# Designs tried in a protein design chat: VHH binders against Protein BPS1, chloroplastic (BPS1). Part 2

Target 1, 306 residues: Protein BPS1, chloroplastic (BPS1), of Arabidopsis thaliana (Mouse-ear cress) (q9lmm6)
Amino acid sequence: ASSISKLVPKEKSDILTVSWMKQAMESLCETHNGIKTLITDLELPVSDWEDKWVDVYLDISVKLLDLCNAFSSELTRLNQGHLLLQFALHNLEANSPQNLSKAQSSLDSWKQHIVSKNPRIENCRAILSSLVQTLNLPKVKNSAKGKVLMRALYGVKVKTLYISGVFAAAFSGSSQNLMYLTVSNELPWAQSFMEVQNTMNAEIKNIFLSDGLTVLKELEAVASGVKKLYPAIQQGSIDPISLQPLKDSVTELSNGIDLVSKEVDCFFKILLSGRDTLLENLRSMGASTLQATSPKKAAGKNYRGF

## First folded at step 1 (VHH)

Design a6 (framework vhh_7aqx_2)
Fold by ESMFold2-Fast, scan of step 1:
Structure a6 (fold): chain B 306 residues (1-306), chain A 122 residues (1-122)
Amino acid sequence: as target 1 above (306 residues)
Amino acid sequence: QVQLQESGGGLVQAGGSLRLSCTTSGFTFDDYAFSWFRQAPGEEREFVGAISWSGGSTDYADSVKGRFTISRDNAKNTFYLQMNSLKTEDTAVYYCATDIYGSYLPTEFDYWGQGTQVTVSS
């Protein structure tokens, strides 16, 4: 439950930042690695999952991999925008009519680039809707170990869906991707999660109502800095000292995107590893079964004479 | 909050039919198994029938097999008990039930409806 509360930043202004996204994704990586450790520690047989639940897990994991690919696609797109900003800043420093013209053209291209839609991010809505429809407390085989695992898996699903919804909302610029999840009151962390979700969603909606080119704080800082420079560029001269705040904002955004990209890649690898381990375990069990001789035949009926 | 509500009970003559409905809310309907139980005055609650989360398998008490049919409608978050060829012995309060943890059987369930009375006259 404390793990979920750590997602709430100390300041409301830190919501919808690449800094928060890095921390949130890092938290998902930790959570999913924790589940692998829990499964190992509980020594639960893979056979206890039955084929049906294995298929459900594999379907969910592939959808999460698709979300990671969409997020990586958007982070790569934003990084391509960084190159336009660097080119613009280089030309602004040269402060000649030709270079100011090149800078304005580059900034105009950057503005078009950041407001353009990414089809992969738009497709996230369909993926998230599909995942929400499958959100339920998993089936349990009335064992203490099974109940612990299933409750932990449910908590992981809730956390993963909520964070993924925030990422999709931030990248799409649409609050329609925000999750409004209902969790079982039987779980000790349910109240804490609902409070976190309500607090985060209220502030996120307020950010979406504010005037701006984007909802990501670091990206909006760059956009605001660019907007402030346009009159000086049009007047044909720029003070090099006035470029420093924009340079700082561009550096902060670039570093933030890089860190988020690293964590998304880590999460992708964790999901892929988990999927591969499950499939390998299934293959190993199949091989053992194929070569095994039935003990029932050895325990069968004794000889009947004649 | 998990809620189950029965409807469709009433008074019928022996040999008649009734259809009970159980409307649910507060959880993802598609992934849970559902059961019907009944309790006659002075008797313990007994199993009547069950339907799996996929709808691909059903199970019935021997006393109702061939006469009762359980079904589900995922679009309406509702499941049903069609009761045909009713006998006076079928007189009971009928309860719908599910387990949020996905237990199909055995029959210890945390979530129950309020019950609906079925009375079969001779």
Scores: ipSAE 0.000, ipTM 0.091, lowest interface PAE 20.2, mean pLDDT 76

Design a7 (framework vhh_7aqx_2)
Fold by ESMFold2-Fast, scan of step 1:
Structure a7 (fold): chain B 306 residues (1-306), chain A 122 residues (1-122)
Amino acid sequence: as target 1 above (306 residues)
Amino acid sequence: QVQLQESGGGLVQAGGSLRLSCTTSGRTFSSYAFSWFRQAPGEEREFVGAISRSGGSTDYADSVKGRFTISRDNAKNTFYLQMNSLKTEDTAVYYCAAELWGSYYEDSYDYWGQGTQVTVSS
């Protein structure tokens, strides 16, 4: 059930793009909403679930929320760089020595900003390593509906973990976040998933071996455009019409970041809603996994209370 | 945001070997191309060798080609200059430098170390 074949771009070098990330995150939102529909259609009351399935779901969901927070933090950081680029472009158009000096200063600040890494992204590796332990396919012996649900949830976990690994690799600039997932041979889509994963991971590795400033294609296009401007700035003159390709790249990057941010927020809300609904149902049945229990009433009953 | 610190300099006999290290601070090491430059007393600073961001490309000055090797270790945030078959003419202060563009053009380098002395005796 967890097929990522539709996420393979025509140009495989385009896998590390904000455009791909938008599509991948949108796909995760759709997938997780589909699980809610499946649970409803199977008519399985929560009381019929084994406690271990509920606990695993609650644990994975909080870890995914932490990943979403890290991704949102990085997207916000990248968006802050957009203001520096806009200021630089404005000054380059004025094409006077004073304005070229301001533009160079702004571009230098942007370079430093882009290569500075987000500490929140560093924590993604530990979260991803913890999440891979939840990929075990449970054996369900006496429930046909439970077996269908567990297999569907397993497929969703595989897809979610792989896509999250790609996001973490892109934002950290480190291939150590790439997932190499093994899938149970019991599943008819296992071979197809492994082939897609192998193909995409090989291309991602090639991108990491490039001599670019970044691994994100739209960001690297902006960086390449900025690099080409430095000799012209040093020579003291810029042709305003030659700035159009960089302006287009800057606009494309900004729009892409905004779209990815929207989809990450959507995914966060879906996860939070699902978690809250399950916790509400568990509390009504006398179960709670994440809330502090009230202190036990003091055992201060007087043994001689007469 | 890269701060560079050289180590490994010292006195060595002609024909000997010496390994210089350059360590960086922070989490940006993998974003930079790195180079070594040197400056002998009364001379201008000259290029010695460079390694690309990926580590897949290296370049050397003609005077050191075949004798010196530059390498990088991203896990240690360190890059190296292995100097073999040293000559008295290799006596200089050696500087490490970091560059975001990988151009190896001296005016493009963003960060420089403070230098380490290498002295080759006859």
Scores: ipSAE 0.006, ipTM 0.413, lowest interface PAE 9.7, mean pLDDT 79

Design a8 (framework vhh_7aqx_2)
Fold by ESMFold2-Fast, scan of step 1:
Structure a8 (fold): chain B 306 residues (1-306), chain A 123 residues (1-123)
Amino acid sequence: as target 1 above (306 residues)
Amino acid sequence: QVQLQESGGGLVQAGGSLRLSCTTSGFTFSSYAFSWFRQAPGEEREFVGAISGSGGSTDYADSVKGRFTISRDNAKNTFYLQMNSLKTEDTAVYYCAAQYDFLTGYPEEFDYWGQGTQVTVSS
């Protein structure tokens, strides 16, 4: 299978899961690390790049860091909710009127916390739309190595935009963040990507049409568990055995969020490292460009004057 | 500099076997997908088989399926084409090719090619 086709899980209903998100983000880390290897292997250091290629890389990286920060912000927010769940579970186990009251208050606070909007996630749509505006397959006429590199960067951008769109949709609870990307027919993987995108988007839209507090499978499992226990809390009687499924769901969600957070942090560090390397190279390239330009200005002035 | 060098070609009787090798240098072997192509006299170059960068995916031309096997050895920076049950129509110059494939396991364009090795299958 191709690396992009591996993004389609065996069970279509598992597309919007923290488990899938961990795998997708891990795939992006691998893909972006591969670009560093490709640049080295092609023997095409940044100092040899055309200004246009540099601009493509800067365009890709500058806003992806903002997306990573937005995703990390949301994962941190969801993890803060975990403390409310743990406090509630502790009080539910104690099974006294005072403790049940505290548990109910904590669960109500958790529900409010989960449904609240994150401004950084809301801003993802603007970032993604801006990135789509610059989604171009650059034409490279005089460099076989440059053609390989530009096609690779285009593919990386397509994959990154699609996955980021799914993350933004999942975290915002809005399908408006889903990408509907059109890929250049010049590329052999274009049809495969379009099929993956169509299959995944169809199933994601179906998940968004279902009733629920959230579209993330593991988070919704916790929400459903809480909803199931609420009548018993109101009646003042909790069966301790009925708490185990919720405890299991809470643990699964917490572990999943931690794994996704680790991969998002990894991706952020890869992007930051690549950007820092490019910016350092741009400093040296700027000096060379100024030197190359200076003679033309001097020659032009001499032509006008002499 | 990227270098691809074929070896293992030669003369073989119909029904026999032959193993081609492609040794590579100048790039990170594990990051590349590899393919074999062949060209018979007076015909266009045709695809024979491919293996993805991970080694987890292979593809073959219908004419060679079940007879040829492509494999790779990352430790040796070498990939192979095991050709079994050879037919006279398998006579051709065989070329190895490499393409960076970070997105898919199936490259269509190749910028790095070997010089070719002759395979002749006699009746």
Scores: ipSAE 0.000, ipTM 0.229, lowest interface PAE 12.0, mean pLDDT 78

Design a9 (framework vhh_7aqx_2)
Fold by ESMFold2-Fast, scan of step 1:
Structure a9 (fold): chain B 306 residues (1-306), chain A 122 residues (1-122)
Amino acid sequence: as target 1 above (306 residues)
Amino acid sequence: QVQLQESGGGLVQAGGSLRLSCTTSGRTFSNYAFSWFRQAPGEEREFVGAISWSGGSTDYADSVKGRFTISRDNAKNTFYLQMNSLKTEDTAVYYCAASPYELLYSDRYDYWGQGTQVTVSS
């Protein structure tokens, strides 16, 4: 199932934005909810899955939860910068030498805060690398429904890994987290995905080559606004009207971060719910297996629900 | 941080095949993305192909798509460029490059090999 082309914004300037990130994460939430519906519609019980596929899903989902936690950590860290910006703006409006000094100190603290590294984001590289190693299309010989499900799950993995890579690249300020995924040519959407990946990655690399404090458009707008104020602060006089563009950029950034945080939390809850459902299905499968299996065979089995 | 050494260059007839190798030093091989670039006499250095740090994805210049394949072997600290259906226009000095930050432009890569000559006759 291909929907990745919907992630390409009409204007290149919208590719690395908090607005795009909100839409991309919302799209992941929809995709992962869709797989639950597909499982239900196919009437394919978890008992039809091989034990190794269950273990792979549980391992993948834990790693995705870790990515969500890293992203939430970074969004919280960036949002903490909002307080420093508000304090600076308040002091700039007061326009006395003492207040301008406080404003400059706060802006310097904000700049240091924004450029500081987040260890959780640095760890995303290892998580993504591990997830890419599990990216293969399983062969299903005896089940038409199983083939449909495995193809759908593969597509979900590809989309999830690509978007997660973009998030990690944006938050780390490093393109090394950007994914270059190879997709099986058996799939009708393979060429479309490769085209989207190549187009997005080319533009993202161009953004990384620009001389900015950050690669996120809304955050860079705030940084540029701050940079423009330093000469006026050093000259000892600020026109209050000239502060409005920065105030608008700060508000836009804060609102955008909050919306992305909401979608990341939603995705986390979907992943957690999926794990809980699978584990409950394993318990149900274990009980059914015990009822159907002879005592001697039951004694030799590993019952994952117990 | 890393040192790169190319090998496998030489003289080959048009339509032939050649495999280039780039051996890297150190325990950090898996942390780098790798690329091949080439420079023909009188021309600017151009991108040929790249392989991601995970090895899961590759990228190629349009002029070599379908003919060249890049691969890596983490156990051997080596990555390769398999060149098939060679053309006289493929004659160039081939350079391997490494970066923790994947760049498309030759002047922006962090580490470079010394180059290996590939000459395609006739």
Scores: ipSAE 0.000, ipTM 0.097, lowest interface PAE 19.9, mean pLDDT 77

Design b1 (framework vhh_7z1x_3)
Fold by ESMFold2-Fast, scan of step 1:
Structure b1 (fold): chain B 306 residues (1-306), chain A 121 residues (1-121)
Amino acid sequence: as target 1 above (306 residues)
Amino acid sequence: QVQLVETGGGLVQPGGSLRLSCTASGFTFSSYAMNWVRQAPGKGLEWLSGISGSGGSTSYADSVKGRFTISRDNAKNTLYLQMNSLQPDDTAVYFCAKDLYYGSEWLFDYWGQGTQVTVSS
């Protein structure tokens, strides 16, 4: 709940930024690392695991790997657009009629590139819809450890689905990808999550109602900077001082996209590592159980915040 | 003050060859990968080739693979593109571009002014 509430930026203008996306993806890495730690700390014997516990985690992982690949493809596409921006800026600095013509053509190409659709991002809606259909808090009988694990996995799924929906909405330019998740009211963090979801979704919808080329703040700053330069380009005269805000915006966007890309890659690796850890832990616990006279007795407090 | 200056462009007949050079200054040349990019009349930018800072690794677009060779002389701070079996479709302005950081993909912080290559009889 606490980690979910941290998702709401202090300034509403920071919602749907590349900076926020970096922080959100980083928080998913923390959440999934927490699950790996919890599985290890609980020392669950293979015989105590229900197939559905493994299926919940592995199903989340498979679908999230697909989402990560889609997000990485869009970030790569945006970086390819950066090539056009750099070429345009270089030609604007040269400030000759021929160079200004080249800059104009490059900026027009960049605008077309940014508004073009990415099929992998379009497919995110189907993946998210599939994951939502399996969003249920299972009833666990006769296992305190199992109850802790299943509740943790449910919370992970809720948080991951919501953040992934925001990413899909941002990259697709469509609010149809925003998640409106219904969570079990028996969980202590349910009310806090619903309030965060409602607040974030309201602000994101307001951003989608704005008349911009894109909904990402840093990308729209570049687009606005480009738009402001067109009259000067057409007049054949560029003031070097008037280029600095656009250069700063382009640099900020480029750095932000790189940081988000690195976090998405890190999350992808954590998902793979988590799957491996779960499978290896199950095999290790199986071997330990077979060699021991009985499953390990764990009477320690198993309360964990997630 | 980073500068990239391309030379070696010009008019060449189909089937001919040209060697482009890009002289770099203002940064540690051997620490950065370098690239060749072109823009044909009425078309967008096309990445052609890249070379690592040491020169140990090269990559090429399918459209030029086997015809163009990228190389560098770190002692002279110079990047080269040897262009063989030139075709009319190779007519374009050719730019050299510096990678923003090691391992960046299509993130270039500096470009040359470009050199015109025209392939016609």
Scores: ipSAE 0.000, ipTM 0.192, lowest interface PAE 17.8, mean pLDDT 78

Design b10 (framework vhh_7z1x_3)
Fold by ESMFold2-Fast, scan of step 1:
Structure b10 (fold): chain B 306 residues (1-306), chain A 122 residues (1-122)
Amino acid sequence: as target 1 above (306 residues)
Amino acid sequence: QVQLVETGGGLVQPGGSLRLSCTASGFTFSDYYMNWVRQAPGKGLEWLSGISSSGSTISYADSVKGRFTISRDNAKNTLYLQMNSLQPDDTAVYFCAKDRTYYDSSGYFDYWGQGTQVTVSS
């Protein structure tokens, strides 16, 4: 839970960057791996709380898989724009009127591509709203282990929702996806989370008020570099050395998107593996119970911690 | 002096086949991931396929998967694209592109060929 304070970068200029997104997604992977370990360590006795936890986990995980798919689709879309930039740069180096015309056309197509909307990202708001409606700290009165598990799941859900909201806001270009979560003050990490949320959201709102083409720092650096080239393209003469800053920005953006994509894929695999393990264990126990014994019905569900 | 030269384009009827070649010079071809990209009339650039330096890792775009086959001959410094079951929608200029990184794909292409025209008509 105290690990959430690490999400605030030392420099405010690092907020809404693909570099931050890579670190945030990596942090989610660590958090969700930690919950799997906690469930094992708690060695929960057979109880109705495992059934409730199973249902909650399956519902949350399928929605998170949908978010990962939406984020992956946007990262793929942004990477497709990279081809237009590469083609433009290649033509700018050739410096003939025909090649400069091709470069301008490619850059114009890239700008249109970057500002176009992704329906899958728009759908993230509905998924996030659904997850927020189920964000409550369950009352667990007579189970110390159940209380620890429910509190841990609540903390994981808060962190996951907040980070997912930032991703959705960044990719959609809409601050409506930013989370303004209210956290129970009975939890020791509540104040730290509220401070992180307030600091991040304030700076993100400021970035949304800027006149940039996008809210992602590395993408905006490329857009700015493209804008600076237009006078030279119109004059029909490109200095190869003047292209280097844009080439560097394009490389930084491409590398950043690849790293974020890798972490999103990692998170997807963690979620999928967790679901598969749980479902397979439930099926294996159900089959064994049906074949071997019938005196007490286990309801076909796993009452042990996973 | 890095050069990539595409050949093998031309006019072909729907359902036909073409084999594109890209001859590389000016760098150690066997050390680099290589790509095929196309641009159809009135459309943007579309990445089609990539192949690792050894040929062990190959990827395809969904639009060409099962119809196109990428391969390379490192001894001849040549990249190939075997195109089968060609459709009018495959009409485009086809480019060979060198990846910036050794052995694996970075997605950044530092050198491109001049392109070769493929026209599929009926």
Scores: ipSAE 0.000, ipTM 0.336, lowest interface PAE 14.7, mean pLDDT 79

Design b11 (framework vhh_7z1x_3)
Fold by ESMFold2-Fast, scan of step 1:
Structure b11 (fold): chain B 306 residues (1-306), chain A 122 residues (1-122)
Amino acid sequence: as target 1 above (306 residues)
Amino acid sequence: QVQLVETGGGLVQPGGSLRLSCTASGFTFSSYAMNWVRQAPGKGLEWLSGISGSGGSTSYADSVKGRFTISRDNAKNTLYLQMNSLQPDDTAVYFCAKSPEEYLFKYGMDVWGQGTQVTVSS
């Protein structure tokens, strides 16, 4: 519950930033690695899972990999636009009529590039809707370990869906991708999640209602900086000092995009590793090879320190 | 002051070779990836090659693969571009450019040199 509350930044201005996205994706990586440790600690090997749980896991993991591929595609697209910004800045520094003309053309191309649609991002809504349909909290009557695992998996699914929805909304520029998840009051973290969701969604909606070319703070800072330079470009003279804020914004955006991309790649590798492990275990079972399990299942409560 | 200074440009005949150098100052050279970028007369910028901070990883544009070799000497704070089998289409101003990260090539360049002219003509 505490980990979910950490998703709310200290200042509203930090919502829908590449900095927040880096932290959110990093949090997902920690959460999904944590579930692997929990399964091990509870001594619930894959061979003990019901066939339906295996099929659900494989289906969910494929869809999450597709979301990661969509997000990586958009991050790559934004970085491709960055070369246009570098070309423009280089020409603005040269300060000749020919160079200023090239700079304006490059900035116009960049503006067109960032408002264009990415088909992979548009497909995220269908994937997210499909994942929401699998969101349920199973009843487990007689297994304390099974209850802990099922509640943990449900919490992981809720967190993953919410963060993925925010990414899809940010990258698509559409609030339609924003998730409005309902969680059972039975869960101790339900109130914390609902508070986070309500706080984040309220501010995200406000950002979508504001005037701007984009909803990502660092990208909008670049767009605003570009807009401020147009009068000077038209006048045929650029003060070198007036270029520094745009250079700083371009650097901040580029660094942020790279950090988010690294975390998305990390999450993709975690998901792929989980799938490979499960598929190898299934192949071993199909070859009449039994998975090793603890010979003493009743030796106390198996749990990590709090 | 962070500064990049290119040298080694000049006039060369088709099929000839040139080695460009870029001397860096004002930052920890070995911590950042470095790039070579060119601009031909009347054309836009073309990224040519990148090298990681340690020199362990390199990448090349298709137009220069097999002809150009990027290298660095971190003890001397110097980046190099060895250009072989030069063609008239290689005529351009060549820029040395710093990346903000050790492994980021092509898109994230934050510091640029003044450029050095390479002319390939008979």
Scores: ipSAE 0.000, ipTM 0.134, lowest interface PAE 18.8, mean pLDDT 78

Design b2 (framework vhh_7z1x_3)
Fold by ESMFold2-Fast, scan of step 1:
Structure b2 (fold): chain B 306 residues (1-306), chain A 119 residues (1-119)
Amino acid sequence: as target 1 above (306 residues)
Amino acid sequence: QVQLVETGGGLVQPGGSLRLSCTASGFTFSSYWMNWVRQAPGKGLEWLSGINSGGGSTSYADSVKGRFTISRDNAKNTLYLQMNSLQPDDTAVYFCARDYSFGEYLDYWGQGTQVTVSS
């Protein structure tokens, strides 16, 4: 589909960037919000689902929420590192032996902080493995609406799993989280997805073979800038002009992390809203008001109301 | 801003042919997969056919394979559905729709054009 082709950046250097992650997560938010609109437009209530599909959806959605929590945890951890960088920059500008010593200590702490493992991110592999095991295109009988919906949900799941795998690989620094998904070739988008997956995975693997501190471009730019300052710190003299590239890199990283955090939070809220809607329907508390409480994507919709 | 307008519907006798057109505006038509979907009276939506952005890859529902042909003219921002060997069961409102996700999820729809197959 053209939406999956948009996941491949025009420049290879844009793969594994916080900029790409922001766009990818934003794409997931759009995709999952769209599925709510499709369910509403098809007027196929959850009560028409078999009990087993309800349980499968609830299990999948809670695992996706766990992935979002893990990603938010890592983004928060990286933002905590920003305080160490800010403190180091202030001390580097002061350019006295005492301040340079404080700056080096802060930069060493930052490097140690960035390299440390996040248990929540490490747990992502188990979650992703579990989700992959549930990846199956269900056979829908006697319902044209159900077939459209189930095929759409399958495609959404494939996209969600692949993007989540890239996030987990980027945050963990381990290619073990990269997805190599096989999809039903009866679907018209199967070839397009496989091409995207093959192209991105090849480039990601090349990045993982690099000797950098991290695989994220913006974070590695900061790490490289820090490394270049060590000789000057040891010599006891910092040129203020030489600090500007690092300051720029630190600002770019901070802004990028904030934007990714915003999109992850958006995705979490979309998933939670979907679960709440399903649970309300099961409780029969919102059965007749479910359609009224499900917002439509007006900007993206010019339908006949069917 | 995004608009899809279907034309070419009408009354046709069983065994006849019709060509539907869908004119797109407000987006880069050549970058998107496009689909045809129909809704028969009192029935749900039925996906009929999809075509990739370049026009080289097409897919069809079993109910229309061999009878319908999807095509596009990116220079004219127009999607087509050539319908042959029409049957009374093909009576429906026909919609063109833009692909949102993986060729099966649709985010923008036209107003539809009515096709009636009867003697």
Scores: ipSAE 0.000, ipTM 0.121, lowest interface PAE 18.0, mean pLDDT 77

